# VH-VL binders against Cytochrome c oxidase assembly factor 8 (COA8), part 49

Target 1, 167 residues: Cytochrome c oxidase assembly factor 8 (COA8), of Homo sapiens (Human) (q96il0)
Amino acid sequence: APERGAERRDTAPSGVSRFCPPRKSCHDWIGPPDKYSNLRPVHFYIPENESPLEQKLRKLRQETQEWNQQFWANQNLTFSKEKEEFIHSRLKTKGLGLRTESGQKATLNAEEMADFYKEFLSKNFQKHMYYNRDWYKRNFAITFFMGKVALERIWNKLKQKQKKRSN

## First folded at step 1 (VH-VL)

Design x44 (framework fv_cixutumumab)
Fold by ESMFold2-Fast, scan of step 1:
Structure x44 (fold): chain C 167 residues (1-167), chain A 121 residues (1-121), chain B 108 residues (1-108)
Amino acid sequence: as target 1 above (167 residues)
Amino acid sequence: EVQLVQSGAEVKKPGSSVKVSCKASGGTFSSYTISWVRQAPGQGLEWMGGIIPILDIANYAQKFQGRVTITADKSTSTAYMELSSLRSEDTAVYYCARGEYTDSYPYMDVWGKGTTVTVSS
Amino acid sequence: SSELTQDPAVSVALGQTVRITCQGDSLDTYYATWYQQKPGQAPILVIYGKNERPSGIPDRFSGSSSGNTASLTITGAQAEDEADYYCNSWDSSGNLYVFGGGTKLTVL
């Protein structure tokens, strides 16, 4: 058996890869880009005495990561599928086959592909608008809770210093 | 059977920019990662960044952020790397390489022959 | 400095076994990938994931990992194995691709 063979790649139903940090990590860390979403997953460290507020922040960040990765994996799959359908349709209209004489997939020139990109963006405008709105709201919430956690940690340090001085 | 064909050697002045191309032939391009790796004379390999053409998303090594731009034209199966604000230290052979992301290891299985970029005054 | 550390040079006698090592904290989590590069040529993938070899790579090449160290082993070194060898993996953040500094193998 490989010395690190116990650690495996897991793929979520959405096609998003999962990963694990080193066995005794004491901090958050970031993995390589997912093949489908091209986003880097973050594994969040869970301290032994995590406060309820720290847990809420961590869960919010994990949920946001999963949402973000699923959105982009799905968007990219949709883009790829519709692109192939567009190319197939245009080649059929021109009376061309799906393959070149060399056996490679037939392609469209940049000007023709520009039509697809404009159509795709127009068709998906509302979806992208909702994504940006939700992304903004999620980042606002995360920033808010980060602030609360920071304040809690400052107060805990102040209380600890006071207690040490009174001893 | 997949090959990566790179553009020819370039000689540039300090402060200018260079754009190197990498054309994939004979296989799937879009779903793979196309990375750019450079090697200065007598030095080791240095990853600059990469793109997954199907996603149209590029990532860059921290050292090159702000100076490098990696793009892809899926219709011609060609990836590009543009490096701006050239310095003499950018004199190197620039390779493109096709690979896959995995969460357990990276790998690049097909490499271009390299493009020599010389920066001189 | 480099996150993955390799000795700059190693020698092996023809027909003998040599082990090239790559060390870094990220290797506790990730496998190393190994490339061979001869003068004036592009790198060639020789080992990836666990102990996998691409088609065309001789079975005398093998990979292994222990703790924060990855190793490329050549059993029965041949003259044509003389080259620079680079390890490659994720950095400790898991965020960037990093290469080791390279090891020049001389076959005596």
Scores: ipSAE 0.000, ipTM 0.450, lowest interface PAE 19.5, mean pLDDT 78

Design x45 (framework fv_cixutumumab)
Fold by ESMFold2-Fast, scan of step 1:
Structure x45 (fold): chain C 167 residues (1-167), chain A 121 residues (1-121), chain B 108 residues (1-108)
Amino acid sequence: as target 1 above (167 residues)
Amino acid sequence: EVQLVQSGAEVKKPGSSVKVSCKASGGTFSSYTISWVRQAPGQGLEWMGGIIPILDIANYAQKFQGRVTITADKSTSTAYMELSSLRSEDTAVYYCAREHYDSGSYYFDVWGKGTTVTVSS
Amino acid sequence: SSELTQDPAVSVALGQTVRITCQGDSLDTYYATWYQQKPGQAPILVIYGKNERPSGIPDRFSGSSSGNTASLTITGAQAEDEADYYCNSWDSSGNLYVFGGGTKLTVL
């Protein structure tokens, strides 16, 4: 590409708008996995005559995707960050460098790492509980609006048929 | 022993931007998160954001989203904090600090001496 | 609007014990950390974890934690302890650091 390969401005999961669907597409598009959240972003198709209800549903789905991307990017970042900090802190406490004499990465034993995982799980338990609760709420809202949009489209289709027959 | 050396004081006009540097000396730069914390005259400490050089990932406090950019240059062991659209209320001492995790807490064990940024015309 | 609440000022007589408290929801997840700041200087870490002291911090400084409340205790306060004290915690829900408003300690 014409631009630098090392030029990155993305923070967390801002990949949702980075790729382009084909010019004449009338479908949602799925991108590559975000490197932080490991979730595939969806670019939502916007119809030219989108109803207010369809717009509300699309915005809710976009907001939920951003929320989900942010949560998992932050979770993965926090885990990786805390794991590295834990390892580095423990190695420093022992007076050890990040590499062994043989040049390999210095590691902690399974017992020491188990302490980290127990601590991480414990302190993130409430966060994951709130995530699951909010995920349920968001999915119920999306399902509800999907139903309303479907009914609106059926109604409009029927009205169009009536118009056509009345001609 | 890691030391953080910050760039010198800046005087800026409203609406301009400022870029403060923080150079790590000693230890492994890329192994730790570098955070930016500011303090307005007579006020408390406020976290702006931080960067993990290994991952090239920056996180920002919502208050500063869109105005702050934190970057790192691993070749010079230097972290940068750029704040745009400066206002008089951005007048503060800006600190960089090394983030560490131990014993169920995140903390800042090494602090730069601070960079005074004055926004006035 | 601060997530961590501290009293703005406290005083203690020389040689007496003082307790500075910090309260906030983030303390349920991570232990508070405490910083001492003297005029014109950068903050200095004095306590991290439940009750850990960095090298060079006098043993008169101690920490305690219970639920969403943390305390910094100075047993036998000295004149040199006169400073501003800030608590700090990582808020995993917001993915940010929150600082208390600071407590100005006066040693009488």
Scores: ipSAE 0.000, ipTM 0.453, lowest interface PAE 20.2, mean pLDDT 78

Design x46 (framework fv_cixutumumab)
Fold by ESMFold2-Fast, scan of step 1:
Structure x46 (fold): chain C 167 residues (1-167), chain A 121 residues (1-121), chain B 108 residues (1-108)
Amino acid sequence: as target 1 above (167 residues)
Amino acid sequence: EVQLVQSGAEVKKPGSSVKVSCKASGGTFSSYTISWVRQAPGQGLEWMGGIIPILDIANYAQKFQGRVTITADKSTSTAYMELSSLRSEDTAVYYCATDYGQYESYYMDVWGKGTTVTVSS
Amino acid sequence: SSELTQDPAVSVALGQTVRITCQGDSLDTYYATWYQQKPGQAPILVIYGKNERPSGIPDRFSGSSSGNTASLTITGAQAEDEADYYCNSWDSSGNLYVFGGGTKLTVL
């Protein structure tokens, strides 16, 4: 089958950069910034005796990270692409070349760029609203499960201390 | 792939309410928005509203605001559309559809088969 | 009037090219999505994101946009392409969806 049209190809792949945490790490590891999102990915440590509740919290944090990386990778690429297209379109409309006499990229002044920012924000209003609301929802869920995990760990510690240890 | 299964046909009297269900299977229910679209006999498509299940936030077309309520039950992966104060002109086929962003686009990819609602005295 | 305008009907001869257009102010800002609907059936997605096709949609279907106009082009129309075609986009606020009135395509 032929590859899909230009708009889908022009959108950068969303995702997380491939990186390797230190060998046999016993803690969460933070990697270098992703090329597309500019966010640092976290590689989560999985303990051998992870409870179902701890697994749910970890999965929720991983899913939130992936969603966040995907959103910002797409947003950054869309912004860069549309900014470049806007500048080229405006310069063409004015009968100006894409480069100055000195060979530098021709640019628009702040007033002209304000039109681009207004257009970009208008075009992406729903996307930004969905992101912000989902971000709050995800953080509330993470905080809730962090609290549950903390209580579970306290309970388990108390249970361990109650058990008599044969010397 | 996501599949949407809608509730069966309904016959209602003017002034009553109808609640149509849309059960999703396959895929993560919270990863997409559910839109509701209706089509009166011989007429075009009309967007009624949609819901983002993970946020419990719904948006409604102005024409239906105050009469339509869209809800989602994440535990059963089911979205609902309730239309109140029914009139004869609400006779239509009601569709639910998955609505999600990919790249720079939002679109309705998977559609239910439709639920016929007839309003008559 | 409606936010998105389509001609109510268009005809094309078998194997020929047809262009269905959708016009509205919001199309200066937002991409149009195209749906095909055959009698008694739910709509199916044909084109999204300017010119993207879902799996299973033939490559004879393509999309384009210029200013406040979006177009669906069928190059080499087939008998099975006879259907109603609807354009869809955001309203000017970017908050609500709006549909065009639909175009009935007859393949002669």
Scores: ipSAE 0.000, ipTM 0.456, lowest interface PAE 17.5, mean pLDDT 77

Design x47 (framework fv_cixutumumab)
Fold by ESMFold2-Fast, scan of step 1:
Structure x47 (fold): chain C 167 residues (1-167), chain A 121 residues (1-121), chain B 108 residues (1-108)
Amino acid sequence: as target 1 above (167 residues)
Amino acid sequence: EVQLVQSGAEVKKPGSSVKVSCKASGGTFSSYTISWVRQAPGQGLEWMGGIIPILDIANYAQKFQGRVTITADKSTSTAYMELSSLRSEDTAVYYCARSRYDYGETYMDVWGKGTTVTVSS
Amino acid sequence: SSELTQDPAVSVALGQTVRITCQGDSLDTYYATWYQQKPGQAPILVIYGKNERPSGIPDRFSGSSSGNTASLTITGAQAEDEADYYCNSWDSSGNLYVFGGGTKLTVL
């Protein structure tokens, strides 16, 4: 059965990789967490005789995964960037350096970070609301097409059983 | 014993649509597929399509794709066949039949008595 | 249908054996189902699954299959067997049903 997708994306040079698919399995498999999104990518198995409906479902799931990965990668990068800028700004206001005398990064305590978290959540409220609505819509569509594929497979089994027995 | 009861004869004008009903009496309606087969005067049998009522999945013969719609109402145990853009060539007796699966074979074991549809101006 | 070919007519003497044939490429893969139709009536299932008979169909009816040919045999034909006989099977794609053109059986 042909399998597409970059195996490289599931391989980490370090021993942090948690991907280990059985060779005989013809199923979807899950890779290690992405560096930026912190989400595990799913590599979709492509059957040799994939129907148009199965292809539509697979592409919808792939597109939804890529959209989800990109959203969270961008969100996490924005969060990290704005967090660092906030910390640097506050340390500068206090007249402090960005490093301690031991060479470690200077940080703000949890109480000082509360203002940042409130500001970030408020600033991104609309974005998170639209994400949740789109996520729900996408999951509904995926569930619907999963149902259609299951019904197609039942129909195909009924048709296949009418084939003459191998002689 | 399951019986299929079809709606009465119809006379339609060219370009109109007709919707024929097929009500199952007895048994579990949703456990079977319902096929629609037509027969023009003096001609042979022609399969139009079928539906699996419990799943609401229908399939259609290429000749009728885009003109025929097969639906089912599980609450009334009734299947419907709607044929649009009627032509004089659509004059025929329309049969519904229950398609049963048994021991690896699919076959139409129960047939309705037929509905005559006449298309004339 | 052009996918399944039947002779348009056959005759048999009362009490003798007759064989009605159906030919098509799909029959290399799928079994034929046979239906009997009398004037003014709906078709009745006679044979399915190569050689299975529904309840109520006399044992004089039998089916056979070889290569791209399916056959319905009536052993000891009776007057009431006079009817049109249709073969039915999947098309070569396995997605749609197709009917043969029908064979009119006359019992002499």
Scores: ipSAE 0.000, ipTM 0.437, lowest interface PAE 23.9, mean pLDDT 77

Design x48 (from x43 with heavy chain R98K D99E S100G E102S G103P Y105D Y106T M107F V109Y; framework fv_cixutumumab)
Fold by ESMFold2-Fast, scan of step 1:
Order: structure tokens, then sequence, then C-alpha cells
Structure x48 (fold): chain C 167 residues (1-167), chain A 120 residues (1-120), chain B 108 residues (1-108)
């Protein structure tokens, strides 16, 4: 569920994004989905005259991305591991081998797997709830700092315009 | 043992939508992933997306994101692929295919295909 | 897309051996799956995993993999083997499928 929300919020790589990686990016660059988290990373452009506030916003966005990547990589690995353990234990209970006679991995049917999916989702409900809470908190903080950066830029423009330069 | 029966050929106008069905028989419908693969005349195979009926989770190829919707009705053992905003380039044979041979996740059974022609 | 690259065409004499190749970065991580398609028909699975055959596929078909290259070998090609052959694998994320462009095999 949260995984779908995070994925849908990512901007799909365009042709422009695909051509930026061979050079220092002229703007934020979006990469291919990570093998483990299935999320697309963003590589942030750093302007030469970045303000302390702009730097704080960028670092917050970078840290949030790293947190998000780590969470989903771990979640996906946990799912895969527990799925395999469940299949193994059920096959052992039935007295069946882990491989078919042709060497393929032995599997359970959907009715048998439904129990695992229900258990996995139930067991991870609390974990996903905490993830969603943190996700909203982080996005609120990012939005707040984006607002501050916008205000700083507006203020700097107004300050420059008001200065008539008189002797 | 598994059979996938697809709906009949369609002729559509540009800008319209088409919804193709794939009814599965044999085996447990929810126990496998169903994918949609298309092939334009004289061209190669192109994966559009797939659905895991038991989880009700669908994935789509980037090219079709926003135009394709894949759904499944467990009660009728039928998967659907709806493609919107049709263009002449969408003229193709659309196949549904079942995944098998886990963990390799190969397409072990295919429907016979549904021809969709987009013309004015 | 050029994620998986195949030669467009290849020829083999009746009874001889032919090798069809598929190349892509994802093949360093995932096995290629091979499909045969005859005119007007849906594809059929020929090879999956490194070198596994479904029931009903003749033993003259075999698969191999090395680095970012996968190969389908037909030992002692027969007239009925004339068809288009497609390789298929996961993209780098392991989330989306990608097909090679296909190789048309002509049996002379």
Amino acid sequence: as target 1 above (167 residues)
Amino acid sequence: EVQLVQSGAEVKKPGSSVKVSCKASGGTFSSYTISWVRQAPGQGLEWMGGIIPILDIANYAQKFQGRVTITADKSTSTAYMELSSLRSEDTAVYYCAKEGYSPYDTFDYWGKGTTVTVSS
Amino acid sequence: SSELTQDPAVSVALGQTVRITCQGDSLDTYYATWYQQKPGQAPILVIYGKNERPSGIPDRFSGSSSGNTASLTITGAQAEDEADYYCNSWDSSGNLYVFGGGTKLTVL
C-alpha cells in the first residue's frame, strides 16, 4: 500500500533526465528503480550560490529519500524471506521436497498462499502505520522548508529592487 | 491444462477506449499472475503490464502508464485490459499470458490474441 | 527499447546447429526466457531458467548464459523450427518485463 503511494509520487524519467547523468546535472535527475526498494532515486542539483536554508532543504530531501529507500528495501527483503520460509515450512509439513522432479522450485497454490499474505499484512500493519506517520511528517517538513526558501527568494528580490543606490 | 480465452476482435476510432477480456479455466485463477503483451503488425512483442489477482496489484510498463488499466474479476476468473486514448499506432494483436515456473516467472500459457484495429 | 538486443535474422541449413543470442545488462542478474512464434500464432515457451525445457519441447533446444549474454541453441535444426524467436527477461529493477526485438530463423 505505502509502497504504491511512494511509487506513484515519483516523476517518471523523461528523455531529458536520461541524458543528464553523463554530465553534472543541470537540474534534479531521476534514476531507474532500485532493485530492492523498487523506487526511483533523485539526484539533486547543487547551485553554486546555495543558501544555508536551501542546503538544509536539499539535505532534508536527500535524507528522506535515503530513509524511504532503506525502508522499502528492507520491507521487500523481509517479504521475500518470510514467503520462502512459509513455503518451505508448509512443504515440509506435507512431506514434500523443495524442488519438483524437473528441478523447478516447489510452490503452494493461491489458497494456501492466501494465509501467508493475510498474516504478513496483519503482522506488518503496525510497521506500515509508523511508516505512513513518518512519511507525512517528513513531507510536511519538506513543504514547510520549501515555503521558507520561496519566501527567502522573494525577499531577496524585493530587497534588491528597493535599493536605489543613492549618494 | 490451463486455457486462456480472449474476447473477439475490435475496430475502434482514434481517441476511444477498448477493453479486452481474458477468461482463465483450469487451475486456480488467483494463484498466478496474468500479463498483457501486444504485437503491432510485423513488429515484436511488447509487455504492457500484469496483475496478481489474489493481491489485486497491477504493474504497468512506463510507456503505457496512465493509458492502460489492468483489472481482474476473481468471481468470473477473468482479467481485463483497458487501453484509452487510442491512436493508429495501437493497432495490434493483444495477448494475455499466465506466469508459471516460479521463481523464473515465465509466460507458460498464452491466449490466442485479440486483434484491435484503430482507424478513422 | 534496446534493453535486450537480438540480431533481426539468422539462417541455418537443415540438420545443422544454430545459435541465437540475446544481450542486455539485466542478463547479468536474471535468466533469459525464450519464446517461439509462428505466423498467426501466439508465442510458445521454449526455454526458461538457464537451460530448462517445458514438456513437449524437443531436446534439440537448449539454453546457455554467460555474463550479459544469453543464447538459444538448436542442434540439428528441422524445417518446423523456422519461426521468430524472442528473448524475455526482467528490467534492471526486477519489476518490469522486457522483450528482445526478435530473431527470424530461416531453415534452408
Scores: ipSAE 0.000, ipTM 0.440, lowest interface PAE 23.4, mean pLDDT 78

Design x49 (framework fv_cixutumumab)
Fold by ESMFold2-Fast, scan of step 1:
Structure x49 (fold): chain C 167 residues (1-167), chain A 122 residues (1-122), chain B 108 residues (1-108)
Amino acid sequence: as target 1 above (167 residues)
Amino acid sequence: EVQLVQSGAEVKKPGSSVKVSCKASGGTFSSYTISWVRQAPGQGLEWMGGIIPILDIANYAQKFQGRVTITADKSTSTAYMELSSLRSEDTAVYYCARYDTSGYEKYYMDVWGKGTTVTVSS
Amino acid sequence: SSELTQDPAVSVALGQTVRITCQGDSLDTYYATWYQQKPGQAPILVIYGKNERPSGIPDRFSGSSSGNTASLTITGAQAEDEADYYCNSWDSSGNLYVFGGGTKLTVL
């Protein structure tokens, strides 16, 4: 519908919150699960003397987290929409109402839902494979930059040792 | 609103290389795949490849593997497509487009450049 | 991109309904996206996902899929709908994108 296009523009993961002061012994913090993706975000501590390479690694990790959260938020929304469609269609076919005698939403049992789950998983199988491929690529890149940061720190220690000897 | 601005038309000789640019303005550059799609005169659309700028990782269609290189400069929000060993069959309009791989509702090309005409002629 | 098959041309009378189809093995697994292209212009996204329309796309456009076939339906075709329509999806490996050959719609 046109309203779906308008709503799409409202989706924006945003904001950075520093969770501890630099003067304290601060580490990364794991937040509560996001309402839409149901994933727990990691809030990254930013050190005072962050190198450009360290900044690139941190931003890569943050952007990967945002990508991952957006993927699962969209996946959960799509799953919920299609599940509701399926349930409503099946209840209509059975001549049943959308609410139980107790006033709760009418649901299908596990056996009745098996067809929906099979169709959903089959329909989305290769999308999930593509997600896994990109997830591996992103984690490989993060590992690569972690290695570069580690090497930079080792090299800086060696340089400091050389300066001390030369003076 | 995100816009993709492409470089101007090129005329190249067979055997040479061409490098087309695609500059994104507005929005987040790094979270999307920038895809390259070409269209020969009177023919259909053909996907060539794409790059995820944050990862500096590109994928290419088999037909173009070895001849095409797609790169991105995150600092200028610009993607590049370089096609080598040009042939007359490479005469086409080359489009860049944003393709979001981050979620089910975003697996589509929502923003397109207006195209760059590349003519291969001796 | 012969992996997705479209008829090269279709005609519809003004105000009538037309259905453009796209067939391919990958469509059993992935939704097709649909793009409209007018002469001298870049493609425009018309339908994505199961049956989603971007902002600005009229209600007369709808999408559907069944098995390895995806369809774009225009209910009450207008003169401005005359264009080439392309379907797009993943290839069978799920690693690359592929376009259909395109369908030229003529509004009579």
Scores: ipSAE 0.000, ipTM 0.459, lowest interface PAE 17.0, mean pLDDT 77

Design x5 (framework fv_cixutumumab)
Fold by ESMFold2-Fast, scan of step 1:
Structure x5 (fold): chain C 167 residues (1-167), chain A 122 residues (1-122), chain B 108 residues (1-108)
Amino acid sequence: as target 1 above (167 residues)
Amino acid sequence: EVQLVQSGAEVKKPGSSVKVSCKASGGTFSSYAISWVRQAPGQGLEWMGGIIPIFGTANYAQKFQGRVTITADKSTSTAYMELSSLRSEDTAVYYCAKEDYYGSETDYMDVWGKGTTVTVSS
Amino acid sequence: SSELTQDPAVSVALGQTVRITCQGDSLRSYYATWYQQKPGQAPILVIYGKNNRPSGIPDRFSGSSSGNTASLTITGAQAEDEADYYCNSRDSSGDHLVFGGGTKLTVL
């Protein structure tokens, strides 16, 4: 039977749910969110009779997943680091300690944080633009190879019918 | 089969810094993350932070932010953990451990180094 | 609170069943991983992803989770199971790993 990809995504707001993988899977499997990128990895099923085109498509999807996880893990860590540095810098400027008298982390209000968000977005504008460009390129390539795999399967089905008919 | 080999024991003075190395062999270095975990004598395990070599990004436990730096050198398949401003309470065994980043399961350390003893004394 | 809580010590008779527990709010969202540590040795992974065993770990070890609690069960404890056992999971933010305080298992 044709391999099935992961067709359903978790579209819920950001959050983590428990995930129990199937005991044994003959299809693609979606894992829990990565602690760095916050993206769910896909484990690709490899059929025993995978064609060269099917292998090329699978490897392209795997490489795209790796690239995507790398980008968002790096982005999330950079954001967290710069946010913490900004908060510490502003608290120091105000003469405030890093923690309250109750031991809680001292924080800035939403208005104060708006300056950081504006700066972070502006600084990373080009990086996000290049990410989007590459994301579209990768998805175009995946769609193209999906089309080729579909045509290969149709061709093989037609060849099988012709051979059966001749006997 | 991946193996992690750590640098030898260190004796340091208070206020100095120590840099522990963890050299990986076997497998693709970029396909896994390296975590650092310490254990003071007779105490429990404490996660310090980790790094994903393919991105060059590190993440640190809040307690160690500002004092710990975790780096990786892909050309030598070696991860490093540097701890500055050493105090007596930093006396511990420091472990490096491998986590499979691109696998279907994450958040587990399947291969551990043997540990590096760091003693901080006056 | 993202702290993981374990009882400091537990005992079991040879061949009997023992359950080691780990409790924390983050366990509602993330599975616990379990490590065994013997004196003078590095920790060894025993259970990951709720109830998966690495190659070489005996089938007497199993994991379970319910609500904010994760458990490691040893069915038919052996003398070589005497060790410290640590649970490990993400903190409530999901950004950091955190260990439980450890449970010392004594096999009588």
Scores: ipSAE 0.000, ipTM 0.472, lowest interface PAE 17.5, mean pLDDT 79

